# VH-VL binders against Phosphoribosyl-dephospho-CoA transferase (mdcG): the designs that were tried, part 40

Target 1, 226 residues: Phosphoribosyl-dephospho-CoA transferase (mdcG), of Bradyrhizobium diazoefficiens (q89xp2)
Amino acid sequence: MTSPCKHGDRPPGRHDLVFVSPAGWRAMLDARDDLAADSLLARWPKMRWPTIRRRALPHEATGVALGLPLPPSAGKKRVALLVEIDHVASVARPPSLQQARAYAPRNWWPTLDRLDGLALRHSVDARVYGSLAWQSLTGLDYVTGRSDLDVLFEFRSETDIDRFVADVAAIETSAPMRLDGELMSADGAAVNWREVHGGASELLVKSIERVVLLDRHQFISGATGS
Key: E = the ipSAE of ESMFold2; O = the ipSAE of OpenDDE; V2 = 0.75 times the mean of E and O plus 0.25 times the DockQ between their complexes.

## First folded at step 22 (VH-VL; framework fv_livmoniplimab)

Design y7 (from y2 with heavy chain E28D; at its last look DockQ between E and O 0.75; V2 from the best seeds 0.85)
Fold by OpenDDE, look of step 22:
Structure y7 (fold): chain C 226 residues (1-226), chain A 119 residues (1-119), chain B 107 residues (1-107)
Amino acid sequence: as target 1 above (226 residues)
Amino acid sequence: QVQLVQPGAEVRKPGASVKVSCKASGYDFDSYTIDWVRQAPGQGLEWMGRIIPLWKIAKYAQKFQGRVTMTADTSTSTVYVELSSLRSEDTAVYYCARDSWEGYYMDVWGQGTLVTVSS
Amino acid sequence: DIQMTQSPSSLSASVGDRVTITCQASQDISNYLAWYQQKPGQAPKILIYDASNLQTGVPSRFSGSGSGTSFTLTISSLEPEDAATYYCQQYDDLPYTFGQGTKVEIK
């Protein structure tokens, strides 16, 4: 069992799972009268399901900005939450491709396996976010016939990114779903893999703090200027 | 197998500092929080604080604020607690414990490290 | 801080006896309570979480009940190996707090 690539120190990431304390959940929900009638939100802390770290909204109060995506059956509403740092009980990485596999449609399995193998060969840590991740985390139906596979690829300085994304693109050609995803550097900055594969000189780089256009080489080299 | 391994014992003089390690194995280190709990001889359990390895953030009990520092090294899957300005009252067994996935209760414990503070 | 009060501080019982330990919280903590067993010279071991859920591998003679502010750990039939100190712990909010402990001795 090849130990997953150990990640260096990184700031909080946009896709990190965040567990909130019971007191924190009460505080969050009590502050949001508009959410009081939502049965799924009431169930969420009882089921001990995580939230996801998100970028803060403009002019949002100080705290940890959290997102809670509801399933399609609940209208695909994205609930924005804010919690005090003291009420963060735990943080976890998104599920691995292997972890999420059991919850994916069977026709996705070959693609998931190929991606997992690719990531391993390139010493890339691959994690799932989006609909498949939430389906795996909650057991609720998030994946539909129109769903993309969203994968976060954490690369290292030694990673041949151009080759890696070319291989991802090759896998997509036989995939039953669209492959979306981000390449994430050690500092938490991320770019859509398709932008990299497209050969763009400038990349739209997203971090928890900002969205900026960076030179391709700067991003790849890890010089994201944070 | 999930395991937390600590050193056996540390001896320090009053006023000194001690740093206790907790090496984790058998699980995804970055996805679980670690609590530190100490127990003075013949006394109960006292929660010291918690560290979130992935974010490198720690929360401390008020009693230890200013004297305690918890750190995590993801490369070695090791968590540390450092306690400064040691007093005789700090003599205790120090436990690291892994929290449940959501960070609620402590499901796996280290074997503990006896820290003795003596002149 | 949430205060946890255990009762009794110690008890002595015979093998086969029913043993009951209580824990009271200073405020409503719902079911966010754990019970731990600690034997001499050993680290604590979790027995029960969420007030009533038995941890995997724990004998069925152990059970937990309660919610809100009052909780109970029960050993239905005491075994010699159950000689230990038991602690309740709340995880409703930080800082986490423990009861004072209950020492169970075998007669």
Scores: ipSAE 0.915, ipTM 0.963, lowest interface PAE 0.5, mean pLDDT 94
Fold by ESMFold2, look of step 22:
Structure y7 (fold): chain C 226 residues (1-226), chain A 119 residues (1-119), chain B 107 residues (1-107)
Amino acid sequence: as target 1 above (226 residues)
Amino acid sequence: QVQLVQPGAEVRKPGASVKVSCKASGYDFDSYTIDWVRQAPGQGLEWMGRIIPLWKIAKYAQKFQGRVTMTADTSTSTVYVELSSLRSEDTAVYYCARDSWEGYYMDVWGQGTLVTVSS
Amino acid sequence: DIQMTQSPSSLSASVGDRVTITCQASQDISNYLAWYQQKPGQAPKILIYDASNLQTGVPSRFSGSGSGTSFTLTISSLEPEDAATYYCQQYDDLPYTFGQGTKVEIK
């Protein structure tokens, strides 16, 4: 069986934000008439907004596969991009829950504050992805009345994961939105928090490279340093 | 506030290697690119390369390719540059610098490490 | 590689003088140009980014202009603390490159 984690550095993740260099944007806009013709996409480099890492397709053997999620007002679609590695200027972690709070609907604030408190108590790094992340990154309207709160919970070796997900479930009972959360290990492997809370013996573990089923204990033990 | 701390000086003989550290504090280390820039005595600034700490990938200026290595340790918020096969023309101050969030220009600089290569 | 040619190499001016420094790129770099100030024994410090945007905390007597291949840093009224070497740097494409520097001295 394959091990999803190892000691050392965090590998690239599915939720990593990727900033493309000026030369990279120029190359893409010159090669892609559809990008150059779209007013919002043509302005993306001027606004200095990031893109997001996505899984590469088989024909994308070289380069870095990126996505650009458009807001609902622009047809809420994800534009596929492919850039040379040398055109990656910077890579960032998703916005923290604290940073995103100011951009969330007001009725979400109590839930965000409780999640922040919970994350602090459990030594979990809480970040957002999805609509709230893109709203906080761009200032454009991504969050709708039916939006989930998409949270990435990076846990540490000391984290009591079973207790953590139980507390997440308790917070969701009074939340105005569905909480779509992923537990991420130090090696970048992630599982949906509901699978862990539900007691599944095997977990669907996602990384940038693959999706595999692992025993619950393999994920928890390996991800936290055994 | 945001700081990059480097050792003050290193002395080496020609043919040796040197490894210079750059300890970052006051910001989310994983989310910013770090550049290395050197400056020979009385000379201008020369870009050596950059490292993206979150992905542990680096790009080097062509003249250093093959004898420079840049690494990052996210657990200690520290980047390193190692230059091998030192020559007298490598005598310089070596700066680390943090890029703007989008990785474009260098908005915070370390104080520099003077590396002297002499017989 | 994108060559950055800076002029003059040095200048001497009086307090209160208007000082201009130019930077020429070997190809169109749009506005992806920064200016740095370096005082003796110190690290460089960012002054201007994107050719004309003043970095937070930099005095308003500094300004930048230009796009494409030709750029200018202006100090509208020279102060004693402005004695330094000034560098332009492009970040349009790797490798990043600097101008050779302009040393500004106070008479």
Scores: ipSAE 0.844, ipTM 0.928, lowest interface PAE 0.6, mean pLDDT 90
ESMFold2 (binder alone), look of step 22: mean pLDDT 93; pTM 0.951

Design y8 (from y2 with heavy chain K56D; at its last look DockQ between E and O 0.59; V2 from the best seeds 0.00; counts 0 for: summed loop charge -9 (limit -8))
Fold by ESMFold2, look of step 22:
Structure y8 (fold): chain C 226 residues (1-226), chain A 119 residues (1-119), chain B 107 residues (1-107)
Amino acid sequence: as target 1 above (226 residues)
Amino acid sequence: QVQLVQPGAEVRKPGASVKVSCKASGYEFDSYTIDWVRQAPGQGLEWMGRIIPLWDIAKYAQKFQGRVTMTADTSTSTVYVELSSLRSEDTAVYYCARDSWEGYYMDVWGQGTLVTVSS
Amino acid sequence: DIQMTQSPSSLSASVGDRVTITCQASQDISNYLAWYQQKPGQAPKILIYDASNLQTGVPSRFSGSGSGTSFTLTISSLEPEDAATYYCQQYDDLPYTFGQGTKVEIK
């Protein structure tokens, strides 16, 4: 595997979209009666929709841990999948804000446009996950009146993170939804934007491998140096 | 708009190695799998393997296992194939091809690199 | 490995003829099959994916059919620019494999 410390390279992350091969789907459906019995899950391979990378559970030492979030009409269930690496056909980054915009409620559009503008000004790559992402990926109804806007902010070493989160907070004051989001460094380590904005001395840092508390200074300094 | 650019030709002696580049443009490089396919003169297409650039991981056809290495450099939107211990039978055009988004079929092809292995 | 066998290996036909090329898979591959066209001196290009779906920009005289183990590419009315070699490729399982090709020439 390529080192996550290489300049400009993005390591594998929790939000990566993963497409499973036809053979991979066949193997999972043959082995999992619960998947085969669910009409929506049986359709997933035919619709060519991706799954999402998730953190492996302790007993999942081999393979690639994947999740499949079902829409609210199917009970808001997230299905856990485990596939062999050879059955991963493709991996994609989450949808950009711009890609997802057309699938958002119209009253969200001004907030999305302001976030796009902010991201551009700060050299931040803004992506969506959660309900809006899955609505844009599948066309199924995932976004409800109570949905958050889940944004992944991939920042660069030169980004003024404190100013960025202050501007995100300013945008939220007029938003019709709660902005839930993560700031992600080039090595795939991420923190909730509210913890940074709130001035927390310790940050809950999430990666594909683990969740740990780090000192704010250590994360911010490391993030600006990465 | 979507383009894969390869060098036109490479010449090597038997026993040497060759590393062929494939530079992508016009799409989000990180989000698509790249295949390598070769074609000996007057012959058909032969799949060599594929690489998933975001994870920089590859799978090779068994025939090439042990002689082939594929890598990706996300910062330059470039994939590479390196073939070692070259033989005259490795003389071929080497194509890179971008897969469909789900990684199934090859929807965009480079124009190919002619690798000639001769003394 | 899934073997893909094309028939015929070559053919000659006149402009306006219906041309049919077949591809047999050694096992059931559902509809996970693509057809490519390669003109002399050029890279292959995708014509059809998922056995029957026409790629954007491909002329409507091309069509694909079949599922399971037997697949067909049809050119309803051959044009001079269709002189090329055609390949099927399965993507049901790794390694991906191609048929040996069918060379189509104009009489």
Scores: ipSAE 0.856, ipTM 0.929, lowest interface PAE 0.6, mean pLDDT 90
Fold by OpenDDE, look of step 22:
Structure y8 (fold): chain C 226 residues (1-226), chain A 119 residues (1-119), chain B 107 residues (1-107)
Amino acid sequence: as target 1 above (226 residues)
Amino acid sequence: QVQLVQPGAEVRKPGASVKVSCKASGYEFDSYTIDWVRQAPGQGLEWMGRIIPLWDIAKYAQKFQGRVTMTADTSTSTVYVELSSLRSEDTAVYYCARDSWEGYYMDVWGQGTLVTVSS
Amino acid sequence: DIQMTQSPSSLSASVGDRVTITCQASQDISNYLAWYQQKPGQAPKILIYDASNLQTGVPSRFSGSGSGTSFTLTISSLEPEDAATYYCQQYDDLPYTFGQGTKVEIK
């Protein structure tokens, strides 16, 4: 029983799943006439599918900024929603690699298993976002032959990040898909793992609040100083 | 097995505070919300509030605002409710309950904690 | 706040009887209603969610119906172990609210 890495208190993350109350869904949809004709959006609250936390847009009204990615069959439209905090019913972490595995193409399974094993060895919490996550959450077809595997790796201060990303890169060499993903610190700041693996001195760090360039060592040490 | 474990009983004087714990097990703690519901002796169920552990955000019923604090400790998978300025009317069994994944209904309950406020 | 009104407040019935409990919401809550059973000295237990979905492990003699503002819990054939207080609860919006409860006693 792999004890999930004890996650400390963290701010809302960019990939957190957000469930909205029934009243909240009504309020959101009633405010958006442009969405009234979308059958999938009408179905979304009925199916009790989550949304995803996103960064607020510039000049966006106060509230919790949510994203709803539609599947390729629906044109891959990304719907931006805003909800009042009082209408947030629940929040969840993205699916684990293990949870998402059942919904992935069979040829992805060896890669998923290797990544899961790697994460466990390094005491990294690995979660899936992007197309595979949504496929697992909704049962709709999100993954295509061109889809990347998007993985969020939550690392700890003790994690050997350089070794970890090297091992991720090694796994990718035999993977049937591109491995995309982010390394996330305890404070919710995240960097593309490829930037870290590339040896960049400065990293593009993304959080729910901002996008900044930080020194590599500052990011790794967790000193992302909000 | 999903389980919520609470202490059996607490006794406090009027004006004091009480903090009740709810230890969760058998599921991913951070991915579910916890509600607190109390029940006075011989009375119905009263919703007190909700805590979202992952974001450490709580929502309280208006009746308890200013006196109630809900917190979550993800490291121990434990949720707490603290009620201050206790009155005799606060004597009740306090239940923690796990919500459904989407945070709608309460699918698993703790056994409850009897809080008695007496002089 | 959404008010939930249960009827009756109490009833007594014999084993094998059909029992019906009603819950009325002050506004349209669609199907976002749950029913709970509470036995003396125990925590509530969920019976039904989404007005009509039977929770796993709950006997089939329990059923829920209704939508909008009017809801019904039915026990098709009352068993001795069904002696309890039953509560409806809306989860359409916060704050969550419960009905006053219906005490079911066995004759």
Scores: ipSAE 0.926, ipTM 0.965, lowest interface PAE 0.4, mean pLDDT 94
ESMFold2 (binder alone), look of step 22: mean pLDDT 94; pTM 0.953

Design y9 (from y2 with light chain D93N; at its last look DockQ between E and O 0.55; V2 from the best seeds 0.81)
Fold by OpenDDE, look of step 22:
Structure y9 (fold): chain C 226 residues (1-226), chain A 119 residues (1-119), chain B 107 residues (1-107)
Amino acid sequence: as target 1 above (226 residues)
Amino acid sequence: QVQLVQPGAEVRKPGASVKVSCKASGYEFDSYTIDWVRQAPGQGLEWMGRIIPLWKIAKYAQKFQGRVTMTADTSTSTVYVELSSLRSEDTAVYYCARDSWEGYYMDVWGQGTLVTVSS
Amino acid sequence: DIQMTQSPSSLSASVGDRVTITCQASQDISNYLAWYQQKPGQAPKILIYDASNLQTGVPSRFSGSGSGTSFTLTISSLEPEDAATYYCQQYDNLPYTFGQGTKVEIK
């Protein structure tokens, strides 16, 4: 049983799952008349499904910004919610590749397994977000024939990022889906793995607080200036 | 097996501080909320607060605000509660408990730590 | 804060008896109520969650019912090992609050 890489202290992440208290759900929904007719949203707290942490919108009120992606059957609408911090009941990491595997199309399994093995070899913590994550969390149909596999790779200072992304690219070559995803540093800053693999000198770095262009070496070294 | 392990007992003088540990095992530590509940001798259960390890945020009952601090160490899968300015009334068994996945009810409890405050 | 009131504070019953404990909330908490059992010298153990869902491993003689403001824990046939103090707890909102407890003794 390979002990999962002990994650150091990190700030709240953009892909963290957020569970809201019953009172919090009532408060959120009561504040949004436009959502009152949505049957899936009404069902969401009853099913105890999580939300996802998102960046706050410009001029958004103080609180914890949450996202709720609806499945394709519901028009793929992304619902933006805001909750008071006191109504955050729990927070969880996104599903692991192993956890999400059971909910993925069978033809995805070899790719998921290869990625999981790769992550383990490089001491990278790999988590799933996007359609596969939501499918695993809700049991609803989120993954389609056009869906990408979205993976968050939490790397450490010792991780050979260049080698890692090269190996990810190699896996993608035989994958039945496009591999999308982010490399996330210990401070929560993240970059699309394809940008890193492309050899760009500057990277578009996303955090919960900001989006900035950073030098590649600064990002890799963990000096994201947060 | 999911387990929360606490020290057996602590003795402190009035005015001192006590820090009780709760070591978690058998699950993904940073994906579950931990509550602290105390029980004075012969009394009921009293909720003290909770901590969200992943975000290292805590919420305390108003009664303990200013005296209580909850912390989480993800590297050791350990949660702590520190209570300062101890009084005789703080003599109790202190329990850590893991909340359900969504953070609602307490599904796993530590064995408790007896904290005795005596002159 | 949501107040939880249990009744009775204590009861004594014989083995095989039906035991009923009630919990009243000061406001509507829907079904966000848990029941715990605590034996002397032990930590509490969850019995029921969401007012009526039996926790895994709990004997079927335990059952929970109710919603809104009124809740009931029932032991259909009391066993000697059921001697304990029982607590209700709401998790509708913070702070979490417990009932005062009901001590169940065996005659």
Scores: ipSAE 0.927, ipTM 0.965, lowest interface PAE 0.5, mean pLDDT 94
Fold by ESMFold2, look of step 22:
Structure y9 (fold): chain C 226 residues (1-226), chain A 119 residues (1-119), chain B 107 residues (1-107)
Amino acid sequence: as target 1 above (226 residues)
Amino acid sequence: QVQLVQPGAEVRKPGASVKVSCKASGYEFDSYTIDWVRQAPGQGLEWMGRIIPLWKIAKYAQKFQGRVTMTADTSTSTVYVELSSLRSEDTAVYYCARDSWEGYYMDVWGQGTLVTVSS
Amino acid sequence: DIQMTQSPSSLSASVGDRVTITCQASQDISNYLAWYQQKPGQAPKILIYDASNLQTGVPSRFSGSGSGTSFTLTISSLEPEDAATYYCQQYDNLPYTFGQGTKVEIK
């Protein structure tokens, strides 16, 4: 029996990597002819690659909603999966920016190094999602010449968020790619960094449960996690 | 280097509870599942359950359901197992073990905590 | 629950001998099988994962084979430090289960 996560500081969130057990993969492949017919998806269990937590659809009342983004060579499709909680074998945080660096195009490295330095100075934990994350996790070619760099910035109560996003914007001016990123509080609520930098009075705040508009000051002060 | 550190021994009377700690270091605590395995004197290994620290959820072997609780404290990189209503049959070495990243097999083990239940 | 049955329960062999330990699963577990070594007074240590893959730092005299329901751990040439109890463990499905162990002694 699985206990609900009611007292944890970081509840299950978007971008969590989820490893499915052998029994869980067997159950999914037995029930889903479309998965079994795809040679890459049929091999996913053998490769021991994770899936990613996603928001549940309205008809997905029980279970754990997962996603599996395929690489561009396989049609750049995002496969929706649903597993029983007991078939979740392990859950991991997204790859760190440092872990992903070796898998990025070489012309991205100076920007990644500047983002690492910025994160260190502000006590921010920088993670990747999207194409670079999946390239680092699988070794398959996900990053293209048109790919964004998708960064998840997990911040602390002492972080000067307004200065942080200004510094992110400065880094982007010389970057060879668009920086797409989210600022995530300790409770898993996240907002796009550009909305914060742009001075919007209300921010679109995303969590695993919902998407809501919050006043800018409410997000910055409340989401700082003190 | 990856380590799981446990206290060496605990002594309890029948009917009491015990809470055994397992402090992790040298890796990203939140990203690996932890198993608890016990071994009675002269006996084999018995899986008690596992906890997924990032989600703070646990699954227990049916034998222990209702008596065991596993928790994780991210701020100290520590997992705990608590066993209540102790019996003499619960005398054993209690190991924590870190799973492989995908959560399949146990690749790093603590040194074990000897829990002795006696009058 | 998946039952894991090891054979033999104990054995005694000389340095240099080939030692074979078997493990039977009550149902098909594919290759989701690990082997652990436990020396007296120590925690278990992983030797083999996925039935046949050696863990880092494990001597090449250890090997694993099998799939489905029947698995074998082989020590090609027994060394004095191999005196230990060996356990198989399945991770195909919860609850995880261990074989009862095989004690290997040096003559």
Scores: ipSAE 0.871, ipTM 0.938, lowest interface PAE 0.5, mean pLDDT 90
ESMFold2 (binder alone), look of step 22: mean pLDDT 93; pTM 0.953

